# Designs tried in a protein design chat: miniprotein binders against p40896. Part 20

Target 1, 331 residues: p40896
Amino acid sequence: MLMPKSVALLRIRYTLEAALARGFTTVRDCGGAEGFLKAEIRQGSLNGPRLITCGHAISQTGGHGDLRSGALPASAFDSCSCHFGQVGVVADGVPECYKAAREEFRRGADFIKIMGGGGVASPTDKISNKQFCDDEIKALVDVANSYHTYVTAHAYTAEAIQNCIKLGVKGIEHGNLLDERTAELMAELGCYLTPTLVTYKVMGSDQFSAFLGPENSRKNTEVLYKGIDAMKIAQKKKVKICFGSDLLGPLYGYQTQEFRIRGKVQTTQEILLSATVTPAEMNGLGDKLGQIKPGFIADLLMMKSNPLDDITILDEPESNILFVMKEGRIY
Key: E = the ipSAE of ESMFold2; O = the ipSAE of OpenDDE; V2 = 0.75 times the mean of E and O plus 0.25 times the DockQ between their complexes.

## First folded at step 10 (miniprotein)

Design u63
Fold by ESMFold2-Fast, scan of step 10:
Structure u63 (fold): chain B 331 residues (1-331), chain A 81 residues (1-81)
Amino acid sequence: as target 1 above (331 residues)
Amino acid sequence: GSKVRITIYVFGSPEARELAEKIKEALKELAKELGAKVTVEIRVENGIIKLEVTVDSPEAEKLAEEILKLLFELLLELSEE
């Protein structure tokens, strides 16, 4: 009777402690991290990264975050942005969107996550499917603006990305089918892109591709193929880029492989800034995080070797991290 | 005995030069106190401070760990200023 909850807590604790040990002192969760986890870490009951949370990702009926689709083999796994618990909530029409966004802030959310397009892991929606109407997105943005924060959207296609950012969405998660015109618009509007290349690499591996099934495996191959091209386009057009993995549960251990993948298209300095300064600025913490400077929070990595000379050493944390410090405490 | 190299990156200037000098002086004093050969190199490139500490001693690994603890304490003290 108690087993499933006990197992879930042990799993969450392991995941959080392991992420901190891999060098992540702050993590932005894009769906599923409940307020109690954030509170427990703040209080010191859990050893883990500082959490920046959105609560539930907000989806339209039949959209990417609608976990009621079909007979799901694993409901939490069908969300590309989920790490813990219930990841999505469904809202249709302007009034429900206002209510959903306000409810997430009441529950302690730092920002709002929406599903602006289809996804890889969803059995019923297509990557090309536009999600939400303009009025719904505008309502979600209006609520986030009233809380002096932002909306970020799951979106792959140029059409979905353009639609979201023109309506005031600040961040795009994934963006694997980004084109040059859309990247120019993102740069012009000061939008942030968080590529998650490692998730497609891992999900496309022999071990996990069978779980997706043939239809979703085709979706995965499409986004994996285009991911590197999108990254090159974003760099060329000077889009603000953050670091992300979009990995959940047992797959979170592959998180550091993103450094190696990024090394194919970004300089080491660009990658390090995308994992420190840029995400701090995006989250309104540019005066507190991402730099070692008077008045900043004391989050530090001590490295055996120079990641500016070789970014791949961050993909070998046990061999190359001597200490992790978070808020002045050594772990 | 082996050499252990510790690298620290500090992002963001304009006070990067002042911070680099304070770190260098603290590590110089630490080297004297611990009686080991410790080399400290500081470079500032594009607003990033690269601090490289090389420990040359039969107990290099143990000494490097002690140096790291003292560096953390120094960085915390400087952030409180």
Scores: ipSAE 0.000, ipTM 0.343, lowest interface PAE 10.9, mean pLDDT 75

Design u7
Fold by ESMFold2-Fast, scan of step 10:
Structure u7 (fold): chain B 331 residues (1-331), chain A 80 residues (1-80)
Amino acid sequence: as target 1 above (331 residues)
Amino acid sequence: GSKVRITIYIISPEARELAEKIKEALKELAKELGAKVTVEIRVENGIIKLEVTVDSPEAEKLAEEILKLLFELLKELSEE
């Protein structure tokens, strides 16, 4: 549903403060957080994790980031209607893709997020749809490269993933329908995979399935059962794996359940590295973040018991976190 | 409670060196607090396991103060 901008901004503030309390000292936002929020957090005007942002996720017309139903006119998100403004922007053709990516950097983005394939939550696309033409993806990658950063893509299928990474996309979000050949190519090209298994588990439960319509419920079922298998394939082929949840709005509080789900396919050491060292390296911060080491930023999570013995304690932060330190400040 | 145990796990490629610095700082703190605090440090595969036991009628308050001091120490070590 459509939400006024002011309400969306207040929700973002709450979400970020809550994420810090759950133990996240740095968060990569893949659509919705604006660049100005980073300055406010840095200055101490807002309490929250350090933000790495993309601004709006860039989508083709009718793609995963296009939240209009087929019945709505092309002008549905003009100033005359309520607008989402939080997650996505639509761009078609090479010139619009250049402009959209440059606009996100002008607004303070650290990287570019694109919709490289279909998904669950968008009203008109199919998960099997490849999104963007090659020239459009090349344009987006070219802009990111000129800013010395990267493009990451929402993509589920082997076809969509291969198309993106062959064109210079560095990261893949989700990857639930990844096959062995695609994982091998990802490892060869040094690409990063961020699985988001918790989003499908939570949205598919009796409690929260009402957030999905019939078409999106069918998409959710398609990706959910393959997610664990894809994760095993990626692990076997030594793909660089980051931690993520991809939970939106009221579901963001469930992000820590991803630790529990990962425990079925990764060792506790691998999971912890995927939440610290590996994402720091992906974002050009491997010399500043993710380790307790001279010269690194003082971000520290203090636990009541050993997550190496039981990763699921990270899924119960309120009872297991003693303190969170971010940049030397205790929260 | 009169007794509190704090277990801390730190992952660092310089774990051995870091553990020695932590041990020295906590020994200084233990001298200030008397025999109320005991510290055990183990290092395996780049992982520091630090176990602090506080035995005092004010154990919970002292444990919170020790954790704050440890956070300050880790901040100083990361800034070096």
Scores: ipSAE 0.011, ipTM 0.386, lowest interface PAE 9.3, mean pLDDT 76

Design u8
Fold by ESMFold2-Fast, scan of step 10:
Parts: C-alpha cells; sequence; structure tokens
Structure u8 (fold): chain B 331 residues (1-331), chain A 80 residues (1-80)
C-alpha cells in the first residue's frame, strides 16, 4: 500500500483522467484525496473531474477507519498509508474530534466524513458495531456546521444510521441494512443516502473475493444481498439518493457498473437525478451544477443514444459517449 | 435516410427559457440552410424535452451544425 510519491502522482493523474473520460465531471471523494489536487485541477495542471473532498475520514480507535492491525501497539504509525492517499485519522473524545475536524478544514476539506459503524475493509471491526459516542458525533457536526457544510457517515445498519442522523449527520454512505423506519426518519430529516452497490458486486466476484479473506467475505455477502432491498425501501420512502461507487485503487474502473445495478430498482430518471441534481444540492452547488440552464457551469455529456431509454449505456462509456464537456471545454 | 432526430433533456422546468432560446436559434439556422427543421418543447413530470427533427438530403451535416450551435449557446449561457 505504501507508494513512492512519483508513482502515486502518476497513478492519481491516470485515475482522474479516466474518470473524466467515463463521464464524471465532478467527483466527491470520501477519504484520501488531498486538497492540493483540487487546486491543480482548477488551474489545469491536471485533467480530471472537479473534486469535492473531505480529506481524511475520521474514525474512533478500533473503528472502520483505523487501518492498524490488531497486533500493532496504539503508538504505531499507519504502515498501509500512501503519501497522497491516507484515508483515515483516529480521534477519541470530544476534544480530539474537534481538533480532527478543524484540521481537515485547515487542509481544504469541503465536508467531514466519519465512520459511524463497522464495515467490510477494516481489519478489526464488525458491521454491527456502532461507532463514536453521541458527544463525539455532536462535536464533529458542530465543526461542520460552523463551516456551513455537513458531516456524512459510513454506516450500514439501521441502528448506526439512526444514531448518526438524530445527531445532525446529513449524509449516509452505503446504508445496505436500512429498514423502513430508518428511511422514514431520513426523509423527515432531509438526509441524503449514497448507496455504493457496485463495490460489493465487484468484491464478491471470483477475481477479487480472495482479497477480503473469510470474515470480510461474509461481511461483503451480507451487505451485497441486502443492498438492493435497501434501495427499494429508500425509494419507497422518498429518501434523497446520490450516486456513488466507493471503489478504490484498481477497482475504480468498474464505477460505471453502478448505473446498471441501480437500473434494477430505480427509474432511469431517478438514476440520472441521483448522479446530477441531488448531489449538487447536497454539496451546496445546486445553483451552479447538475442542470443545463443559464448561469450554470457548462458540464455536459453528448451520448450516441438516450440514457433515459436505457441506463446501461452509461456502463459502456467508450462506446456511447461522443464528447465530455467540463467548464465549456471538450475533452 | 434524409431524416435525423435530436432530443435534448433538461431535468429542471427552470430551463424552459433556455430551451426557447435554443428553439429560436435553431429556427434561424434552418432558414439559412434551406432545410425543414421541426422543433418541439414538451414539459412532463418536471423534465423539459427539446426535440429537433431535421428533414434534408444534408440531414447529418445539418445535425452537426445544430449540435455545434447548441454547445456554443450552452457555453455562452453558462458564462452569463
Amino acid sequence: as target 1 above (331 residues)
Amino acid sequence: GSKVRITIYFLSPEARELAEKIKEALKELAKELGAKVTVEIRVENGIIKLEVTVDSPEAEKLAEEILKLLFELLKELSEE
């Protein structure tokens, strides 16, 4: 996982250029993208999507963002970090949470990402584990509110989701174990759900399942099978839904498969809105991005055929995209 | 064939004025090129559908000119 700076920069450049070519003119990064990358893209030094970043995801000790193995002492440095891709920082107690969130904003974050529950990829947590105490989450939300932005949380279970949103968390990433009561509460509170179904489909395939190991493979199966049902529940209760993939490293190229998976439970119009209007609104850019109208930034896709008739054409961008325009420039 | 159809979808009813401006620009272009161009604007469930039908022996070339004009109009209007 540790990469030399030169190799990391070449990898990041390739990844960003490829994402733009696949039709993504704006990308929200939920852990690891540094603020300087946004400036380089704005200046034209790097070609890629406009970036909205959180810096490091904030985790409790032993939580989903704590990448230290159980065998390492508490004082050990994260040996799995990349110089440009450190995904998590650990903070415990109210003062450390205030400091961690403020540090991410100092480094150029647009929002705060927290680990509100367990997950598939972290070495010691369980999906069912609720993470952070109420006062810690309140501290993180307080900092985000003072910067006029939001906290979004990694959370799978109804319990973890309810705990986060009752404390002012605006967004939920994943939500694969969402129930009807929790979806109703999300809708009432105006919360956003970003499902990431493709990551579980890809990780469950023969070529990638070996990377998870036995316990994490079981976690993956649980979230994969329930994710489609969670989407149906969220749609039924009119939860605001955004588009996401949660794919890392070599898997990022599979991100467009999410359009195909969503087609099983959402209309094509709902999917397109989840990838354009809804995430723009979530990020305070609803008056600048996601629509074709006067005063908006000229980000456009020209397609060979109509995605409203068949959403799966977006899962074949090389064959179906004629042009990508970002800020009035054709790529 | 000699007939090409271009459909543009705007996901917001607020884009109606932009669709009308595009319609007027396309009608002028059609007159200059001596081609039969039909432009329809429909609004259904908050989606604005701008449908352009081009009937001409040069339909594909005219469609290319229309797409170029549309991109320039969208760029100019975003700058506003």
Scores: ipSAE 0.014, ipTM 0.398, lowest interface PAE 7.4, mean pLDDT 77

Design u9
Fold by ESMFold2-Fast, scan of step 10:
Structure u9 (fold): chain B 331 residues (1-331), chain A 80 residues (1-80)
Amino acid sequence: as target 1 above (331 residues)
Amino acid sequence: GSKVRITFYLLSPEARELAEKIKEALKELAKELGAKVTVEIRVENGIIKLEVTVDSPEAEKLAEEILKLLFELLKELSEE
């Protein structure tokens, strides 16, 4: 019987339809979205945002994408309980990195996601842990370049970010411990930053903090506050900034709260550009998405009031969105 | 009468041509429906602001029809 998978697929349908209703006509998935979901949405068999996918996030052994506990032997693997399949795959050494990246493109990936540093939610790593050696990152970048696309990296610290971008990584996810020197280098190299501040706010709430435990709760609080400062640094140094939430499963509904959090450090114009023009450019769609002009795909939001006067109206889409249009269809 | 205001933001200098076309379409619709429609175009920080005010006893219902027409017009022009 495949009842658990069938139930998960039904929930994914509602999650994607709800994301579209909240105003997201395109979503970039940074690990776990199955390639068949992208095809089904494109064909119209499933209603949802247009999906840009990486397949599995690629991690070293003991890195952020390695979900096995430290007590298990190397042959054991704990299955991810997310609604998508397994979020990450493990690859060590240059040959395994080449094979892993090529496998994701074979499966329909649009870009490559790697774990360039530690995180809050992985069982055996620390935020400060540098992940992958330089040759492994070069191998992953080489494969992405051969497919005329990019590598993006999960990374928090200045050291992890600098290591990745110096080796040709185009995007950084999170970047909560970014410093001015690293932001200058990101701007110089034309890199993209996708902050994900809402995930730390939600996970730090009374409802969800019990899942983290005391040590991870301290990590979570630290990255939330430092992430706001990192945004200010990135803006000051003119880093290209995209919109993201890093929310999974049932928490995906909180994604719009990121607009309010961004309002602490960005202008409303900068926030809107980070959710439209900038991510379209990053993904090679700058000539087709993110603007209302002739020749562009007809993805539009109609609002009851002006988000430039108050960005927080986007935090309450049910009250403030009149219509969502994707590819000329009203939803 | 009641008034309804509809504001659009266009994020490209090329969108000014589109804004003028929308303005003309809305003026024609207003004449047909006997409603007062005011259309203002402003440029602020590289954003073209298109503000439409409908002044009519049925302003809310007319605003809904104007929004539908505008979506159809934007779809037609964007797909060109």
Scores: ipSAE 0.000, ipTM 0.354, lowest interface PAE 11.5, mean pLDDT 75

## First folded at step 11 (miniprotein)

Design c1 (at its last look DockQ between E and O 0.01; V2 from the best seeds 0.00; counts 0 for: pae E 16.4 > 1.5, pTM E .396 < .8, unsure alone 69.103 < 70, SAP 77.193 > 70, placed apart)
Fold by ESMFold2, look of step 11:
Structure c1 (fold): chain B 331 residues (1-331), chain A 80 residues (1-80)
Amino acid sequence: as target 1 above (331 residues)
Amino acid sequence: GSKVRITIYVLSPEARELAEKIKEALKELAKELGAKVEVEIRVENGIIKLEVKVDSPEAEKLAEEILMLLFELLYELLEE
């Protein structure tokens, strides 16, 4: 999905405006949104949610953030900077990891995203892959700590998750295959889990299954049915759980369906906290966002009915949201 | 005369504390708006439910004005 930067920026503008209209006043992006978008939203050039960004997700060669076809030579990695929407960058070895993380912070990142394990949609890896060596992960964590922030990692398997969090990674994205021991360790270390159940449901549907290749479809099927069980384990072990959808490109409009899916595991209060208080705390904003309290930023939703009675009204924002307020401004 | 009912839901983990501040501020606004405005506030499971009833020949216009004032009030309360 290569296009000129001017066209890509217009597409992103509509996506951001739509997310704000769906009630998301703050969004954490784990790859693809560079720090200049955050500045443009603050400046008022773009309407959209407050962005917390990592810039590009950092991947090893052949990892989840390396989207090159296996048929291409090693020199074929994205050599043109005129195409907006590059999700990841490749770094191999400790010096490259230092440089890649520092470059993302130079460009305005608030945190570092790494690929700690294999993915579903990526062309040249397996879900069972543990990605990066320990020294590389430690280097990325050291850089993030020097900027007083954190590293979060894409990881599905118990082994990949445990490796990352033992090395100082504070967040795990997805975690569909975690086990009870891993959840205990995450709770002990104060780590955050951001499940993204909707993306596997949508990508496995008849309408979108062609988006995945045969091997990626098999990978998606493996995680589709285990994600709810993993979340039950995490909830039971009192892991800190954040709200996330991880939808790609044209699928982004399905993000509110995550509220509906979470209803199978969490109470309505737990779901609301996972979308407000817990992620604000994860990002060092717990004294400014996520609550309606004197001194907090005026981000508010006004709704026709009570989401505590029926969480699915958040999946129908056009019918149920009366107003969206961000920083005191109505949208 | 027309009757309009406005129901508003506000989410906050500390909703009980915030609801009392909203209730006092809305009491003052009700005095300024006159006898045809009724206000009811409930707090359940971290959700503030505000119900405002307007019984007036100009109920729809008053309801729009009340919504804008409620937004300004909530904004000012959060500034503190």
Scores: ipSAE 0.000, ipTM 0.241, lowest interface PAE 16.4, mean pLDDT 72
Fold by OpenDDE base, look of step 11:
Structure c1 (fold): chain B 331 residues (1-331), chain A 80 residues (1-80)
Amino acid sequence: as target 1 above (331 residues)
Amino acid sequence: GSKVRITIYVLSPEARELAEKIKEALKELAKELGAKVEVEIRVENGIIKLEVKVDSPEAEKLAEEILMLLFELLYELLEE
């Protein structure tokens, strides 16, 4: 992201307040949100959802988190590292992976995010690329384990997913190209899948289609349709599924549309579980969040209608949510 | 009205094509916002220098929207 950090910070306030207003009392950031934001929210100086953060996504050189132009040598970026890659950091080899993960934890990360495969949005990698060597992933997992937390990976392909989860990765972001065998393995290993279908839908819309080049548009369309199928497969195989959106910048306004998309492949109950209990459990908060029970944190939505009757009411929070309670405070 | 200047640097191997896309997107945005938006784009050595001047009572808000749009465009371009 080539946006000045200062400008990004100004937008963060609005983004966080808007997310809370949409009914999200806890949000997991999988790359970019710095630890200081959590402190500001806890102190009440910033209104927003509770943040669970990984800091920077850790990527190999030329990986999905490496947004440097392939046309320039690495030395060209040394002097202006502040302008490149607020989302990711580059680490090559076991020592650098150790250091990178430890640095994220030092700065207040709750978990580690890695780029385990190629992405749609990176200039120098292919979706089919497997990223990191086994020893690098293991190193990252070992560090995360030492902090009693998990690693989640960006991964689309069955190969990339299997490679990550066999090495101890506990989360898969996206997973759009998973197959039945992969889903079975995910379920067996207790891996969490976080589909993010809304981002592809929005990017492929007429409103934003003009912004994607032909090749990326094709990739995006393919990933969207495959993502729906992946959800069906994952559901069938009883993979633990979390709610996710993976929207960037102005696209956050579409965050709730994930509910509508999920409604095509999940029951309302399954969707609600994916947005409450399951992600709470994934993040070690299953005894505190995601349920209305004595001893749990008072995160509540007061709504005009029952979302169990129609999940789409959550896609219209302005009309359907009367108030949002977070930690007992009404917003 | 408030005047806001936004300067953005984009490093891209496809800087020229990207610059044209950005310019078109900004023109459309300007129309939607009803604001007087002046856009200067220079491409040199694979670097896009984008200067956007917003003249509006809501220039700050508009500038934010422009930045968001640009970010989206850049992100999309980076995903290509």
Scores: ipSAE 0.000, ipTM 0.162, lowest interface PAE 12.0, mean pLDDT 86
ESMFold2 (binder alone), look of step 11: mean pLDDT 69; pTM 0.557

Design c2 (at its last look DockQ between E and O 0.92; V2 from the best seeds 0.00; counts 0 for: pae E 11.4 > 1.5, pTM E .463 < .8)
Fold by ESMFold2, look of step 11:
Structure c2 (fold): chain B 331 residues (1-331), chain A 80 residues (1-80)
Amino acid sequence: as target 1 above (331 residues)
Amino acid sequence: GSKVRITIYILSPEARELAEKLKEALKELAKELGAKLEVEIRVENGIIKLEVKIDSPEAEKLAEEILKLLFELIKELMEE
């Protein structure tokens, strides 16, 4: 997130309420939503989806989660201030990785998000960058294991993905440049992939390319056209695939377009499972969420027509959703 | 309009059991409302297709009440 912290905080309420209205009763946030938001939603002070949060994404200096301008000195990162509303935090070396992960859990995180490779939106890294040393990744995984949860990693390239999952990382966010060998390894290790194709389509459009600088626009173009092929490979190799959008700031309203994009690669049943059963399993909630059956939490969506017949109706929630129920309450 | 059709699709691994409970609950609802309700329930690939046709001068108002009651019925069935 490149917007000011105070603006990000004010917009979070609207974003969460709108996501619930679009039919998302549970959302996993991989950076920017702090754990206190879960309490506000549970108390009813804030209407929104159930949140599964990591707090801040953990990055090395100069990595994808380090959003400081390269022109700023290292001290410009306000280490003494509350990181409220920020996407990521910086940790270098094993002791700092332990502390950063433990701090996120102390503040209410459900899992750990790390930057395993370079990104599109960050100012100082390249997509090809492999981030964190092996011992740092092991430290982060060890902390997550001690809390009986998992680490998921931002990674685009086959090398970054393979390094992360071999060290115990359970999930890969994006994965636009994975290859067949990487997909085979992910399936073998039981890892989850969360493709996020819509964000690259939207950010590359004429309407929104201004949110990226020239270098970030080039990064975005590199991953845009490869992401669909990567998802075909992952689907063929039976990688467990979750639904995600990874939309930044003002682009969040486009999240349902991911359903339409996936219709070109996945069957309608595969898409629906990727948004329900599979992510519930990933987050240890497979006995409580993602299905309609006795003993499960009453998260329900009533539609005017059958998404198995036409998945694109989920990209038009305002005209196709009759009611949204979360925990038995209609919204 | 005096005629409204409500079509609802429910994803459930226990589709047969849920469909039977919904059918009985909707029969009781039809008695309470005294309206012409035609209810059809089919199970297709673990998905319940529920169709309720309302023929009444207040069909749109009744449809909203029926949708609320259907949600509460589904919620109660899931709590079992």
Scores: ipSAE 0.000, ipTM 0.356, lowest interface PAE 11.4, mean pLDDT 72
Fold by OpenDDE base, look of step 11:
Order: structure tokens, then C-alpha cells, then sequence
Structure c2 (fold): chain B 331 residues (1-331), chain A 80 residues (1-80)
């Protein structure tokens, strides 16, 4: 959802505070969060989860991160300084990919996000589209590697996923249309899958039926029903799985419903690992975050009930979380 | 006097060691607060179940304070 930057900034404080209150002490943003937010949180001027950011998702022209209307020439958008909170930047070719990735790192990115396939919310691409040429993905991976970090890709189809991970992409966002072979390859290569099932559920609900246009609604329906199966396949093949929600704007309130959805295909232990240890490891923080032991950062939840008995208690944080500690401070 | 029961679950890979340290710390805390605190700690499958029973006219208020103190104790243990 495109809104003025000023309005977005006003809402960010609330969004961050609410996420922390729901028990999330660290959040990875896969497109849109600027580096200054991370600095403000570290300094304590903003209360919220620790942010791990990629800056802008990098996309090809006409890719999932390119939200420009296909009805207008590119020149029509050049003059519009209305860089309203763009989730993505466009880069075509190896030199532009180098520059785009380096720019995100210059601006404080911890990792790189790319659009490796078509999406649900974009107007000009198909889910079945493979995005970026091999040399472009490799260029982005090479830059990320030079910064000792990873690339994660938005990808739904088996083809898009395989293409990305064979080129060194270490994360797959969504992955709703993966097959067994793809999952095997992901496990073999140590790729992390971050399913985001709740976003499709919410967007496809009657309450938010108007959120997506007709074409995007069709796409949403396609991936919604496959997402659970994809999770089962990924789990079966022992893919490393991270917790994710990918909720936009007013939908952030549904963040914890991902726990309930995951409960259909994962054990509570697996879900908790996906929300603690596994994402910490993915982000190079496995020695500092995700565990309660000496030498780790004191990120703690005090709870009334054991989530291992019922994972759905995490979907009701207001009732079940007594206190949240982040970095040794109680909120 | 009011009686309050607090049940706390702590997920930790080092649950046994942590439980022992917490038990000792809670005993000391009980002495300091002058409150009748009954503390039970169980460790099962890497989970610490801590039950604190407070018998005090101000049991509700003390409960919040005890929870915060427990958090601080855990924090301190993590910083070692």
C-alpha cells in the first residue's frame, strides 16, 4: 500500500511497539524499512523489535518489486518525486545489480532481498514468471557474499526457487508452489524457507476481500491453498524453516495467527524453533539470539502457560504473555 | 491474607542448571521480601516450570514485582 512517507513514519512507531508487545523481540524486514529505523531502535528512541533489514527489495523492470503502472511509460514516473515508501528498487543488468545491492548495504542493509519470481500483489507480473537472468542473480549474490551476508528471494514456483538457490541464494520467501525435488535441494543446500501463510489467509478473507484487485485476488487464491502443502513438503524434507507473516499496513495485527496456521503442519517445537533458533542462525546471530543461556542477549517472554501444550496461546499474547524483555529491558 | 499463584514457563536448553540457580535466587529473594513465598521448580524436556505461591495481604502487587525480579535474575544469568 502506497502512502506518503510522512504518514508511514507516523504509523511505524505504533507498528513496532505493537510487534514487540506481541512478543517479537527481533523482526526481519524484507523490503521497505530504512536503516535509520534500525538506528533509532538501537538508540532507544523508538521502542520495537530489533530490526534486521534489507532496505529495498531489488527487482527487474516489470518484476514483483516494480509497482509502476504498465499503462504508462517509464518516463512518466521519473518526475514523480513521490517516492512513496517503495518496497523495491529496479535494477536491470549486472552493473545495475551491483550498484543496487551496494547501495542497500551503504544505507545499512544486513542482507539483500530480491524478487526471484512473480508475485501476488504486483500488477504486471505472473506468479509463473522467472525474474532476473542468471547473471543478475549471481551478481547480487556475489555482492552479498562480499559483505559476508546472504540473499533471500521472493519465489513461489519450483522453477524460480531452484534457479535462485542454485545461484547461491540462501533464503526463499513464501515458496508456496515448491515440490518435493525443490525441497530436497533446499535442504541439501542449506537454504532457509520462510513461509508466510497468514498473509494469504487474511487477504483472502471476506473482511479484506477488497484489499486485492481481481487479478491479484486470483493469484492469492492460487497460492493460499498450496501453502499448507508446501509447508508439509518442506517439513518432510527437513528444510530449514523460519517464521514469517508478510503482513502489510493494517494487517499487522494478525501477525500471531501464523502460529495457529503452522500448527496444522508443524509441531509446537518446530514452530518455536522457526521463530527463535533457526532465524537467528540464518542471520548470523545464532551465538547471541534465540536461546536462554549464558552469553546470549536477554530476549525473553514471560508466559502464563506452556506454549508446547498449545501453540495457540502465542496467538493471544495479550492474555498469555506477562512480560517481554528485549536486550535486558522489560517492556 | 490474599493468596496468589504464579506459574512461569521458561524454555531453555540449559534448563537444569538454570533451574538450580533460580531456586537459590528465589530462596534469597523470599527472605529479602519478608513474604511467605512457596517456590516449586520442575524441569521437563528443557522447560522450567516455576510455581510461586504468595501469601500476603498485598499478594497481587507482590506478584508483579516478583515477576520482574525473576526476569532480572534470568537476565543476570544470561549475562554471565
Amino acid sequence: as target 1 above (331 residues)
Amino acid sequence: GSKVRITIYILSPEARELAEKLKEALKELAKELGAKLEVEIRVENGIIKLEVKIDSPEAEKLAEEILKLLFELIKELMEE
Scores: ipSAE 0.160, ipTM 0.646, lowest interface PAE 1.5, mean pLDDT 87
ESMFold2 (binder alone), look of step 11: mean pLDDT 76; pTM 0.673

